# VHH binders against D-aminoacyl-tRNA deacylase (GEK1): the designs that were tried, part 24

Target 1, 317 residues: D-aminoacyl-tRNA deacylase (GEK1), of Arabidopsis thaliana (Mouse-ear cress) (q9zpq3)
Amino acid sequence: MVTLIVATTADPASINPAAALLAMPGWTAGPILPPDIKSFSNKQTRVIQHDRSIVKEDDLDLRWEEATGEVVDEVIFLSRHTAVSNRPALTVHPIGVLHLKDGESPPQGGKPGWAALPSTRIGPWFRLLKKMAEAHGLVPEFEITLEATHHGPITNKPTMFLEIGSTEEYWKRQDAAQVMALLMWEGLGLGGSEEVGKWKSETGKRKVLLGIGGGHYAPRHMDIALKDDIWVGHLLSGYSLPMEDPTQTKTTPGENYIGGNWRQSIKAAFEATKASFPGGEILAHLDHKSFKGWQKKAITEFLAEESINVGKPNDFT
Key: E = the ipSAE of ESMFold2; O = the ipSAE of OpenDDE; V2 = 0.75 times the mean of E and O plus 0.25 times the DockQ between their complexes.

## First folded at step 11 (VHH; framework vhh_gocatamig_d2)

Design r06 (from m01 with E106Y; at its last look DockQ between E and O 0.78; V2 from the best seeds 0.00; counts 0 for: pae E 2.2 > 2)
Fold by ESMFold2, look of step 11:
Structure r06 (fold): chain B 317 residues (1-317), chain A 122 residues (1-122)
Amino acid sequence: as target 1 above (317 residues)
Amino acid sequence: EVQLVESGGGLVQPGGSLTLSCAASGFTFSDYALAWYRQAPGKKRELVAGISSGGSTVYMDSVKGRFTISRDNAKNSVYLQMNSLRAEDTAVYYCAATEYVSDYGYTYYDYWGQGTLVTVSS
């Protein structure tokens, strides 16, 4: 029953946080996975390092189980972030490729129409990362933010990405790498403190954010995610919600005839979130300013049809 | 409120020209990459042209040399100059914006306009 942390040697935003974590006490060498993936062990945590594209190396959780007999509980990927603005960032996000249909090939791994099980740690670790970054002088230089659900690889256990962005200069920043390592050290309880972000069905608040709409950095959902004890599932930005404007396209008559993949995206994200948070109260939070009237109407009707509860900010305590 | 508003579409003869405009608001325009997509009847939406925040451009093969994308950060606007128009250019044209770029390019657009119809016919 282990936590698998995945790093790739080709990416300083990945290998440097892993190296910083491995420099802390308690690590021993672990098995080498086929073909030659090195591993390290500390308590419940396993770090693996490989030399391949992190978003396309599928099923590392199952491959760990096959090679070692140990069951993987969750997967944490360490990666780089790129942004149009090139502004520095430290980010946390779930993965999935929700906007593509069967037969389309995802350029960044995963599979069409799929949402991974989101890590339960996304919300709590985002909040912890923000505190740590502030305490270590990385703010305001680095933006500390969630990202909307995107890309692969394919995983079978709860998953999240931790990233440093957004240019080579910042991917290499050792102070950022050390903060990410501290996040993992404290978050997994490796130094003896209680771990952060483990889900128990009847522990504390049970409200789970399912973000609907907005931009890549989830600006409206961030206000919710910053509240104490709020859990975060999938975050569907506009690119995960392809919707066909009925005034511009042919439509099939019916109750929910707005075309595009948006229904399947919401269903996949909701079901994956529900699976990661047994007994949780999942609330869909809409970024209203990102939707036209016809989009909002279609989405709210669909959520009602699927019995997916909508949450306003005050519903998240 | 995030808005992308296209204009400049219409009916034009083969060989003619149109300029499409897209006015943006509700986000920091200079931090975004912009693109024009189009969707013809019965076809998938496809990328026509894109422009990075720094002004680098990309074009689909069939429009290279005929279409030019440009941006004006002072006016929060992106443009598509369409020359030598052909019947196959008939489509609804959408502008799109993203603040995320992957190692594999610009495939994740957060915001979309309502579209403007371009019809090329004799």
Scores: ipSAE 0.531, ipTM 0.800, lowest interface PAE 2.2, mean pLDDT 90
Fold by OpenDDE, look of step 11:
Parts: C-alpha cells; structure tokens; sequence
Structure r06 (fold): chain B 317 residues (1-317), chain A 122 residues (1-122)
C-alpha cells in the first residue's frame, strides 16, 4: 500500500513543496505513468509530478494502481490557494463538490453531489502544520486554516489537499514550501518517526468532526479541529447547503418542507466521512451563527431522521 | 447571527433610478467579496455586479454604464445604484457574500439575503 503525493509543475505552490520533499534523503526514480507523468519512490510514499491542472486529473489513484499494481491508501494533492483577503495562508482540506446539483459543471473538477473520502490525516496534520509553521516563524504572517469541501478532482481513495496561499508572491515562498515538505516528511514517517494521522478504529479517541455551516474557512469548526485527538471529515460551508426559503418558494411540496439540495449534500458528506473512519463516532457540528432559525431547525430535524449524531463543542473532548 | 438584509426595491418607471442597499452582520465584512444577483420570473439567477474586498468591480454586460456597485466597510454595507432602468431589469435582487475566490472567480457564496423586488413598469 502506498501514499500518493501529487504535484504539478504548472503551480509553484505545488512543485516547490514537492521539490523540497524530494531533496530529502531516500528518494529514487519511479515508473513513468503514461503519457509523461514522473514519479519518485521513498518507502511507501510516491511523489507524482505532472504539468497539468491537478483538479482536472481524475482517478489518479486508480490509474496508478492499474499501471503499477500497487494499492493506493491515500492521495495528497499539493496546490496553490487563493483568498478574497489575499492574506498568506497554509491550508488543509478535503475535497468534493456538494454545492452543485446534477447537470451542473464544476469549474474546479469533480462531479456534482460527490464527496471524496476524506483523508484521516486532515485533523492531525492541520494541528501538526500549525505547530511546524509556528516553530519555523511563518506565524503570524501565515494563517493556518482548514477549508470547506469545494472541488475535485475525482478520487476513489482517502484524499486531502495541502495548499499555500494566497497570492502569487506567497505561492513561491520557499520557507512555506519547506514547511509543507517537513509536514509530509514527518507526517508520513519518512524519517523514521511514527507517522501522524493513521486511523485505528480499535484504539484511542475516535470522535470525527463533520462540520455543517459557516464560511469557507469554517472558523468555528476549526476551533474544534485544534483540539487534540479530534479527527476531521468533511466541512460543508454555506454554499454547500442550498436551502430554499419556504416563504419564497411557491412550489413547496408541503408545509415546512425546505427545498434545495442541502439534504443530499449532508448525506453524501456524512457517508464519505463515515467510510474513511470505520468504527468512528461521527459528530455533526453546526455553526449555529451561520444559520437562520428555520435553517437550523430543518438541519437538526434532518440529522435526527438520518441518525446522525450532533455534537457541541464540549462533546469534542 | 449572520445576516444580509436588502432594501431599496420597489416600483419604478422605465428610465428611472433606484439604489439598493444590503446591510451585513455576523461576519468580518472586510474579508468578504460582495455581489448582487437577480432572478426574474422563470429565469435563472444571474450575477449583476460584484465587488472585491479591495474594491475591484465586475458587471454583467447589460448593466454596464447603468449600474454601480459600491461598498462601505464601516457600515458593513454594499450598494447597487441602478440608473436608466429598463423593463428587463425587473427581478428580485439578492445580496451575496463570499470569503473565497478561486482561479475561476467568485463562484461560491456563503451567505445570501432574502432579496428585494425591483419592478420596472410604465
């Protein structure tokens, strides 16, 4: 079983961290994935390098398995991040396209209504990244954040993105790239240390955060994710919860019915999260402040109907 | 609680003017890009105008030169000045906010207002 790290030469925030990682000891040249995708090997880790857009490369995990015969355990994508604020940031996040309905075309890969299996490393690596960034003097210049689920590519194995942002200037930052490389190095145990973020259903704390609501960076969910031993699944921002106001919708099928694709979004996110964390206790955390009263009520009722447990911040201990 | 509340809509004659306002609360307004969308009966919701955190603006082609989007961070408000209104401008206008932008622009909005109706009719 192998971990795939995917980088593209078309993005400095992608290739620089990969290069920094490859500069560390133990790497050898791996097979070429058709047509011209280079790879490198170190223990159970593979670095894949191509020159195309990462979000357009669907099923890289399956393609790797087919080409090499190796089983892929997880995929880590390296990418740049953009933000409205333009502030420097290092981010970790799961992927999926829960904000779109069938027939819509996602601009950043994936497919409508789809949620990838979230990497079990999201929570632990987020915390580790924060520590490393602080230790290496990137904080407070860089914000260390999570991102909500919002793009592709299509994957079949547990997946996460590691991103450097939020402008071209920061995408090229070598110190940020170095920290990301160290995160991968330490997180994957390539230097001989214990790997970070491997899921064990039979031992330890098994609470998994499913974030519902809030903005793209989900600050209230992030506060929970900073707690030790908390695992992190999908995070659904407001844009992933399209809800129709019953007072504005003339086509409401019944009293108190809230239209929109928000039910499917939550369910897909929950199922994917559950699949990544077998035996885990999935707790949905609602960003209450981001919801109107009728929205909160609808979501709460739906979660109950689906037997999805709701957790308050104090439940994540 | 996060809120976006639109105001200023109403009935106006062709060639007339309206100013829409959207008052925001419950989030860091200055970190968000704002937009006005509109939805006419039987039509899809469409972007009318957007404004970045830095004040850069974008407009749909049909409203260029007629509409102006602006923001006041001190008041946590975004505005849409609409001049030379036409019958085809009749729609419910929505205020939206996002703290995320991608290489493909502003595609995801976290928060939406309830909308305000603008009717342009003689």
Amino acid sequence: as target 1 above (317 residues)
Amino acid sequence: EVQLVESGGGLVQPGGSLTLSCAASGFTFSDYALAWYRQAPGKKRELVAGISSGGSTVYMDSVKGRFTISRDNAKNSVYLQMNSLRAEDTAVYYCAATEYVSDYGYTYYDYWGQGTLVTVSS
Scores: ipSAE 0.762, ipTM 0.887, lowest interface PAE 0.7, mean pLDDT 94
ESMFold2 (binder alone), look of step 11: mean pLDDT 82; pTM 0.823

## First folded at step 12 (VHH; framework vhh_gocatamig_d2)

Design s01 (from r04 with E103D; at its last look DockQ between E and O 0.91; V2 from the best seeds 0.76)
Fold by ESMFold2, look of step 12:
Structure s01 (fold): chain B 317 residues (1-317), chain A 122 residues (1-122)
Amino acid sequence: as target 1 above (317 residues)
Amino acid sequence: EVQLVESGGGLVQPGGSLTLSCAASGFTFSDYALAWYRQAPGKKRELVAGISSGGSTVYMDSVKGRFTISRDNAKNSVYLQMNSLRAEDTAVYYCAATEYTDDSGYTYYDYWGQGTLVTVSS
């Protein structure tokens, strides 16, 4: 089974980390992915470089298997990050398009209402990235952060994005690209060390964070993810939880109905997280300060209805 | 607690003017993009105007030249100056905020205010 690393030549924040990784020892020419996409192999790792939008090349895991006969275990995408603040960042995140309804066209790939299987490496690699960025002098210039679940492409195996942001100047930064390459090198054990973030199915004692609410950079959930030995699944920011204000919807007396796709978003993210972490204890962590009272009540009641356990910060140990 | 509080709505004659205000708290305002959305009864919510953290603006076509969005980072506030109001501008107006914009410029709003009603009628 192999790990696919996907880069695009259209994006310096994608191709530069890939090039830095390929400059390390042990890479050889790999199979050609149709139509004419070259690949590179090192142990169980495969690097693919295409020339299209990183979020629009769907099903690369299945396409790899069809072309080569090798089963894909996980997919890692290298991409640029953009931010409202334009501040430099190195980021890690799961993917999905939970803010859109069926029939809407996602501008950044994926499909409406879908959450990919999250990579089990998100939490451990976020912590490793933070240490590496500090050791290489990128902090405090670059913020090291998770991002909430967003965009495509469509994948079928555990997936994460590694990104450099947030403007053209920073997308091109070679020192950031080198740190991302070192993250992949060490995290996948390509230099001979033990890899980081591989999930070993264990009953009942491994805590997996499902983030509910907050802003795009998940600051309250990041407090949890910085703890030792915490695993990270999906992170649903406010935009992935569309909730309709009940004072502006017609409802019958005594009915506590809250419209919007927020239930479907939580359920999809929970099921994908559960599937990526067999035997894991999924704990939903709510960013309480990001919700109005009626939202908190609705979400808490839904989590209970679905038997989704809620975790307070101290439950993540 | 994150709060967006709209004010300045009311009843106004066609051709008149209103200024909407939105006071924000619970996040670092200067790191956020702000927007005004509106929703008429029975209609879907639509973007009216947006303003980036750096002050760049965008407007829906039907309000361009009539409405002006602005922000005051010192007061943690965003404003919508609405001139030459028309009956079709009647709606509840919502303030929204986000810290994320994708590379196409599409903006994903995390926080919404409760709204302020603007009614344009004779």
Scores: ipSAE 0.612, ipTM 0.832, lowest interface PAE 1.8, mean pLDDT 90
Fold by OpenDDE, look of step 12:
Structure s01 (fold): chain B 317 residues (1-317), chain A 122 residues (1-122)
Amino acid sequence: as target 1 above (317 residues)
Amino acid sequence: EVQLVESGGGLVQPGGSLTLSCAASGFTFSDYALAWYRQAPGKKRELVAGISSGGSTVYMDSVKGRFTISRDNAKNSVYLQMNSLRAEDTAVYYCAATEYTDDSGYTYYDYWGQGTLVTVSS
C-alpha cells in the first residue's frame, strides 16, 4: 500500500513543498503515470507531479493502481490557499462538494453532493503542523487552520489537502514549504520514525469529529481538533448546509419542513467520515453560534433521526 | 449568534430610489466579503452586487450605473443604494457574507439574511 502525494508544476505552493520533500533522502524516480505524470518513490510514499489544475485530475488513486498495481491507501494534495482576508495560513482539510446540488457544475472539481473519504491524518497532522510551524518560527505570522469541505478533485481513497496561503507572496514562501515537507516527512515516517495519523480501530481513542456549521475555517471545530487524540472527518460550513427559511417557503400553514440539500450534505459527510474511521465514534459537533434557532433545531432533529451522535466540546476528551 | 438583518425594502415607483441596509453581528465583519442577491418570483437567486473586504466591487450588468454597494466596517453594515429603479428590479433582496473565495472567484457564503422585499410598481 502506498500514499500518493499529488503536486502540480504550476502552483508554487505545490512546487515548493514537493521540491523540499524530494530533496530529502531516499527518493528515486518512479514510473510515469499516463500520459505524462512524473513520479518519485520513497518507501511507501509516491510523489506525482502533473501540469494541470490540482482540482482537475480525477481518480488519480485509481489511475495509479491501474498503472502500477500498487494499492493506494490515501492521497495528499499540495496546493495554494486563497482567502478573503489574505492572511498567511497553512491549512489542512478534507475534500468534497456538499454545497452544490445535482446538476450544478462545481467550479473547483468534484461532483455535486459528493464527499471524499477524509484522510485519518487530518486531525493528527493539523496538530503536528501547528507544532512544526511554531518550532520553525512561522507562527504567529502564519495561521494554522483547518478548512471546511469544499472542492475536488474526485478521489476514491482517503484524501486531504495541504495548503499554503493566502496570497502569491505567501504561496512562494520557502520556509512554509519546508515545514510542509517536514510535516509529510515526519507524518509519513519517511525518516524512520513512527508515522502520524494511522487509524487503529482496536486501540486508543476513537472519537471522530464531524463538524457542522461555522465559517470556512471552522474555528470552533478547530478548537476541538486541537485536542489530543481527536480524529477529524468532514467539516461542513454554512455554505454546505443550504437550508430554506420556513417563513419564506411555507406553502401550507403549519408546515415546519426545512427545505434545501442540507440533509443530504450531512448524511454524505457522515457516511464518508464513518467509512474512513471504521469502528470510530463519530460525533457531530454543532457550531451553535453560526445557526439560527430554527436551523439548529432542524439539524438536531435530523441528526437524531439518522442516529448520528452529537458531541459537545467536553465530549471530545 | 451570527446574524444578517436586511432593512430598507418597500414599495417604490419606477425611477425612484431606495437604500437597503444589512446589519451583521456574530462574526469578524472586516474579514468577510459581502454581497447582495435578489430573487424574483419564479426566478433563480442572482448576484446583484458584491464588495470585497478591501472594498472592491462587482455588479451585475443590469444594475451597473444604478446600484452602488458599500460597506461600513465600524457599523458592521453593508448597503445597497438603488437608483432609477425598474419594475424588473422587483425581488426579495438578500445580503450574504463569506470569508473564503477560491481561485475561480467562486464565493462560498456562510451566512445569509432573511431578505427584504423591494417592489417597484406604478
Scores: ipSAE 0.797, ipTM 0.904, lowest interface PAE 0.6, mean pLDDT 94
ESMFold2 (binder alone), look of step 12: mean pLDDT 81; pTM 0.807

Design s02 (from r04 with T101V; at its last look DockQ between E and O 0.80; V2 from the best seeds 0.72)
Fold by OpenDDE, look of step 12:
Structure s02 (fold): chain B 317 residues (1-317), chain A 122 residues (1-122)
Amino acid sequence: as target 1 above (317 residues)
Amino acid sequence: EVQLVESGGGLVQPGGSLTLSCAASGFTFSDYALAWYRQAPGKKRELVAGISSGGSTVYMDSVKGRFTISRDNAKNSVYLQMNSLRAEDTAVYYCAATEYVDESGYTYYDYWGQGTLVTVSS
């Protein structure tokens, strides 16, 4: 079984981390993934580099498996990050397109209503990244953050993105790239240390965060993710929870149905999270401050109906 | 609690003017891009105007030259000045906020207001 690291050749935030990683010892040239994707091999890690948009190459895990016969356990994508604030950031996040309904075209890959399996490494690597960034003097210039689930490409195995942001200036930062490379190096145990973020269902803490609500960077969920031994699944920001205001949509007096695809989104995110963490205790955490009263009520009721456990911050200890 | 509260809607005659306001709370307003959307009966919600954190603006074609979006970070507010109003401008107007934009320019709005009705009629 191998971990597939996916980089592009056009994005500095992908190029530099990949280069930094490949500069470390133990890498050899690997096979070419058709049609022209170069690869490198180190132990159970593979780095692939393509010249397309990072969100446009679908099923790279399956494609690799088909081409090489190797089983892909995980996919890690390297990419740049953009933000309204333009603040420097290093980010980790799961992928999926839960904000769109059927028939809509995703602008950044994936498919409507789809959630990838989240990498089990999201939580642990987020914490490790923070530690490394601090140690290397990137903090407080760079914010170390999680991102909510929001784009593709299509994957079939556990997946996460590692991103450098949030402007071109910062995409090119070599020190940031080095930290990302070290994260991958240490996290994957390429230097001989124990890998970080391997899921073990039989031992240890098994609490898995399913974030519901909040902004794109999900600060309230992030606070929980900083706790030791907390695993992180999908994070659903407000845009992934399209809810219709009952006061505006009610055609029939007395109906309390909250329209929108928010139910499907939660369910899809939950199922994907559950699949990545077999035997885990999935706890939905609600960013209460981000919801109106009627939204919170609806979500709470739905979670109960779906037998999804709700966790408060103290439940993640 | 995060809130976006629209105000200023009402009945106006064709050719008239109206200013919509949206008061925000519960999040770092200056870190967000803001937008006004509208939805007419039986129609899809559509972007009317957007304003970045830095003050850059975008407008739908039909409102260019007539509508102006602005923001006041000190007041955590976004405004839509609507001049030369037309019957086709009749809709519920919503303010929205996002702190994330992707490379395509697609906006991911985390928060929405409840809307304010604008009716343009003689």
Scores: ipSAE 0.810, ipTM 0.909, lowest interface PAE 0.6, mean pLDDT 94
Fold by ESMFold2, look of step 12:
Structure s02 (fold): chain B 317 residues (1-317), chain A 122 residues (1-122)
Amino acid sequence: as target 1 above (317 residues)
Amino acid sequence: EVQLVESGGGLVQPGGSLTLSCAASGFTFSDYALAWYRQAPGKKRELVAGISSGGSTVYMDSVKGRFTISRDNAKNSVYLQMNSLRAEDTAVYYCAATEYVDESGYTYYDYWGQGTLVTVSS
């Protein structure tokens, strides 16, 4: 069972953390994947470096297994982050393309209406990253944050993205790259310590956050994710919950329902989260302030209909 | 509570003008990009104009030179000045806000207003 770490040479926020990790002890040359993708091995970890865009990595887990015979346990992508505000950030997030309908073309990989299996490490590594960033003097200059579920590529095993943002100056920051490398080093147990973030349903808390609503950086859900031993699944911001205002959409006489892909988004994210956390207690945490009254009513009724438990902040302790 | 509240819609004759306003609350307005979208009956919602957090603007071709988007961070408001209105500008106009644009330029809007109706007819 191996962990794939994927870096691209054209992205300093990707290749620099990978290079910092590879400078640590224990790496040997790994196989070359067709056509010319080099890899490096250390214990259970495989680092892959290539010159193609992130969307060329569809099904990389399956392609690795085909080429090497090694079973892939998880995939970690290293990438730059862009933000409207341009503020510096170190981020962790699950992937999926929940806002698009079948037949629409995803802008950055994935497929419409799909949520990847979230990495079980998202919550624990977010907390570890925050601690490391503070210890290395990156806070408050860098915000340490989750991002809501978005984009691809298509994967079949638990996946997360680790990112440095949000401008060229910060993508190139070597101190940030070093902290990301340390996160991976300690998080994967490569130095001999116990790894961080493996799912263990029979030891410790089994509460799993499913975030519903809020902005891209999930501030209300981050408050939950900072609690000890809380696991993090998918985080659905407003853009992943397209809802049509019923007062503006009366296309059929007598018909009253709330259109948009929001039901399918919640269901896909819930099922993917459930699959990553066998035996886990998934709690939907609503950012109530991000919803209009009719949206909140519809979402809470749908969650009840689907038997998806709602968690208030104190239910995560 | 996050709110985007549009106002300023109404009935106007061809060639006339309207100013749409969108008042925002519940998020750090200066960190967001804002946009106006419109949706005519039976049509898909389409981008009319956008303004970045830094003030850069974009317009759909059919409104260039007629519409002007602006923002006032002190008032947490975005505006659409609509001049030389035409019948085809008739639509419900929506304000939208985002803090994330991916590297392809695709915009992920988290928040939408309720819309304000603009009718252009004699």
Scores: ipSAE 0.668, ipTM 0.854, lowest interface PAE 1.4, mean pLDDT 90
ESMFold2 (binder alone), look of step 12: mean pLDDT 81; pTM 0.813
ESMFold2, look of step 13: ipSAE 0.577; ipTM 0.815
ESMFold2 (binder alone), look of step 13: mean pLDDT 81; pTM 0.811
OpenDDE, look of step 13: ipSAE 0.799; ipTM 0.906

Design s03 (from r04 with G50V; at its last look DockQ between E and O 0.84; V2 from the best seeds 0.72)
Fold by ESMFold2, look of step 12:
Formats: structure tokens, C-alpha cells, sequence
Structure s03 (fold): chain B 317 residues (1-317), chain A 122 residues (1-122)
């Protein structure tokens, strides 16, 4: 029944938000996990700190359960973000490695063809983060955005990453660290307020975004994610949807003839999203502008074959 | 619509030269890294060259000194100048674009062109 927050000591975008959170009321020292992972406890929240690669330290949820007997409900990772543009950003994203096949070695942890259970908090906390960043004067300097599903580590419970980007100067920004700590404080209800982002299949909107296509920051899906009470599952950018052009291989058009790992990617992301949102109405939203006609046709036909519903932006109500 | 449109492919003799162009639209070109990939029949797609948003370049070993990648942000275009062409350079060449590179340097390309065929034949 605990929320596990993971920080690494060598990453200022990780340890500084964790330290800011731990400076708030109610924390006590917890057990040391093998080999030497420090922990802290506040209500149902546990913070752990280690000095290894955050994307390659696998199964921390199961290792917590083995060491303490406490069942982990979800995992939240605090990390730095890098971007081609180097622009400052605060980001939220699910994890998985969907573009690789069995036997290939992921450069940033996880395992090929795998999608973690997405945290149900991704959508609600993205919206809360945007409001907090605005209220604390970080906008427009920091872009507040989702990222498409990528990298590890391997986890077994609902997971998300919270990140500060995108250069050393911004990784160290204490005002950004404070906003991330406030997000966790309010989002987890540690100050006594109602927590944000718990899934309840019996109340409210039950529509869950499964993002198909677009760039890493998924701007078309973000418009939907900004709507009140919309839940967010996996977001598959173009790099998670490898598709072979049939005109270059002279294959017959159709989903059975279009090669690449895109079918497996969509199925893994859909199943993980479904598992995180029992009873939810999952709607696949296609970034139409990012696909050629043959790609859209193939994906649409596959979604229909798999009984995965497609949603237009106005279907997310 | 996001588009990457390659041009400049064709038949060329060994030792010859060719310039590939890729015209981009539908995204903020200056925020992206651009790459050329190639795929010969029966082989997997391989990276040829990358140019970052800031102009830094990386080349595969077999093309260093023969190929030059460049970009023109005013024209939203990336180019591959190919000199001293060899039969082994025969492939379909693809333009690709990304806004994300991880901390290990691994690059996650979201957008791909349709490809342009380069044939190097005597």
C-alpha cells in the first residue's frame, strides 16, 4: 500500500526535488535496502535514494516488498531530462522500451518490447504541475510537457517519471525542485488534503488517452491531456512505431503486409494501459499530421481488428 | 502534415558524387536533429550521419571523409553531400528527425522520409 519515490544522489534534478520534499513535515528515517539504499517514510509514502543509474536499477518495487513486507502500489522516479533543443522543461512520462525486439540491448534500461504499467497520476499530475509552475513563475521559461513512453528501469507496479530539464544549469534550479516537491506533496495528500490522480472506475470521467504517433513531446496528445479529468496512459511517438514502407519493399498494402514492430508496440502499450485503468474507456488518439496515408490506414485497421476504440479530440469529454 | 521529402537520388558511377536533399515541414526545424539513414537490400537500416540542432555532426566510419551532412534552417532542409561513391553505398537513403536524445547519446527518431534510391554502378 505504499508509494515509492526514487531519487539518485548524483543527479541534481533527482536529489534536489527529493531533498525539498524531505524538508517538509512528517518524514522519519526508514530501513536501508540492500545493498545500501537509504529510505524515508511519511504516511504511505516512501522515498529511497541510491547512487546508481536510475534507468537501470530494476525491480525496486519488488525489492522494497522483499525487504520490508510492505506492498508497493506505485513508483515515481525523479530524474533529469535532456532535449535536442536544450530548452528548460518540467516533464511527466510513462516508461517502456517498445521499439526494440527480444535480444536487443536497451541503452537506457527496461527490456525490449515491454511497457510498464503507466501511473494513473500522469494526466492529473501533468495538469497540476502546469498550474503550479505557472503560479511559481516558472512559465514561460520552463516548458511544461508530457513525454512519450521511453526507457526503463524495469518495474512491476504503475510507474511514472518526473523530470527537470534540460541542461546542467536547469537541472540544478532550486525553484524547479521546489515545484516538483510541492507537486508530490499536494498530489500525494501529505499535508492532509485529498490526493490527486487515484483511479476510481466508478466515479467521474473514465476516458483514458492512448497516444498514437507524433514527436517525443506529443503536442497533439497534450491538448487532450490538458482537458479536465482526462486520464493518460501510454504515449507512442513515431520512434515506438517502426513501420516498413510497402512501396519500398513492393509488398501488398494492408496490416498483414506492413512490416516493423508497430503492431507489437501498440498492443503492449494498450495492454499495459488497460491493466492500469480497470474498467476504463481507452481511446486511441492518432496524431494524424505525423502519419502518411498508408500508415494511418494500417494503424486504423489494426486498432479495429484488436477492438481498440479510436477517439477524436472532442470524444474526450 | 509533417513531411520529410528526400530528393537527389539516382544512378552514379563509382568515384562519382551526389547530393541528397531533405525538405522538412510541419515542425520547428531548428529544434530538431536531422539524420540520414540507408538500407541496402537484405540489410538492416543503418545510420549514415547526424547533424544536431547546433550543427555538430557524427558520421559512420565507412563514410567519414567522403560524406558531409549539412543543414539550412532558413530553408528547413538537410543535405548529404556524397563524394567518392562506391558500390557499397548503393541503398535507399532516408531522412529522419528527432527532438530527443537520451543521456547515453541514443537518439529517438520520430519522423522518417519515404527514401530516395542511390545506385552506384559501373
Amino acid sequence: as target 1 above (317 residues)
Amino acid sequence: EVQLVESGGGLVQPGGSLTLSCAASGFTFSDYALAWYRQAPGKKRELVAVISSGGSTVYMDSVKGRFTISRDNAKNSVYLQMNSLRAEDTAVYYCAATEYTDESGYTYYDYWGQGTLVTVSS
Scores: ipSAE 0.571, ipTM 0.808, lowest interface PAE 1.9, mean pLDDT 90
Fold by OpenDDE, look of step 12:
Structure s03 (fold): chain B 317 residues (1-317), chain A 122 residues (1-122)
Amino acid sequence: as target 1 above (317 residues)
Amino acid sequence: EVQLVESGGGLVQPGGSLTLSCAASGFTFSDYALAWYRQAPGKKRELVAVISSGGSTVYMDSVKGRFTISRDNAKNSVYLQMNSLRAEDTAVYYCAATEYTDESGYTYYDYWGQGTLVTVSS
C-alpha cells in the first residue's frame, strides 16, 4: 500500500513543499501516470506532480492503482490557502462538498453532497504540524488551523489537504514549505521513525471528532483536536448545514420540519468518517454558539434519530 | 450565540431611498466579509453587494451607482444605503457573513440574517 502526495507545478504552496520533501534522501523517479503526471518514489510514499488545478484531477488514487498495480491507502494534497483575513496560516483539512445540493456545480471540484474519506492523519498531523511550526519559529506569525470540509477533487481513499496561506507572499514562504515537508517526512516515517496517524482500531484511544457547526476554521473543534490521541473526521461549517428557518418557510401550519440539506450533509459526513475509522467511537461535537436555538434542537434531534453520539469537550479526554 | 439581525426595510416610493442595517454578534466581526443578498418573489436569491474585511466592495451591476455597502466594526454592523430605488428592487434583503473565500472567489457564508422586506411601490 502506498501514500500518494499530490502536488501541482503552478502553485508555489504546492511546488515548494513538494520540492523540499523531494530534496530529502531516498527519492527515485517513478512511473509517469498518464497522460503526463510525473512521480517519485520513496518507500511506501509516492509524490505525483501535475500541471492542472489541484481540484481538477479526480480519482488520482484509482488512476494510480490502475496504472501501477499499487494499492493506494491515502492521498495527501498540497495546496495554497486563501482567507478573508489574509493572515498567514498552515492548515490541514478533509475534503468534500457538503454545502451544495444535487444539481449544483462545485466551484472547487468534487460533487454536491459528497464527502471524501477523511485521512486518519488529520488530527495527529494537525498536532504535529503545530509542534513543528512552533519549533521552527513559524508561530505566532503563522496560525496553525484546521479547515472545515469544503472542496474536491474526487477521491476514493482517505484524503487530506495540507495548505499554506493566506496570500501570495506566504504561499511562497520557504520556511513554511520546509515545515510542511518535515511534517510529511516525519508523519509518514520516511526517515525511519514511526509514522504518525496510523489508525489502530484495537488499541489506544478511539474517539473521533465529527465537528458540527462553527466557522470555516472551526476554532471550537480545533480545541478538541489539540487534545492528545483525538482523531478528526469531517468538520461541517455553517455553510455545510443549510437550514431553513421554520418561521420564514412554513407553508403548512403546525409542521416543525426544518428544510435544507443539513441532514444529508451530516449523514454523509458521518458515514465517511465512520468508514475511515473502523471501530472508532465517533462523537459529534456541536459548536453551540454558532447555532440558533431552533437549529441546535433540530440537529440534536436528528443526531439522536441517526444514533450518532454527541460529545462534549470533556468527552474527548 | 451568533446573530445577524437586519433592519430598515419597509415601503418606499420609486426614486426613494432606504438604509438597511445588519447588526451582528457572537463572532469576530472584523475578520469576516459581509454581504447583502436579496430575494424577490419567485426568484432566486442573488448577491447585491459585498464588503471585505478590509473594506473593499463589490456590487451587482443593477445596483451600481445606486447602492452603497459599508461597515462599522465598532458597532459590528453592516449597512446598505439604497438610493434611486426601483420597483425591481423589491425583495427580502439578507445580510450574510463569511470568513472564507476560495481561489475562484466563491464565498462560503456561515451566518445569515432573517431578512428584511423592502417594497418599492407607488
Scores: ipSAE 0.783, ipTM 0.895, lowest interface PAE 0.6, mean pLDDT 94
ESMFold2 (binder alone), look of step 12: mean pLDDT 82; pTM 0.823

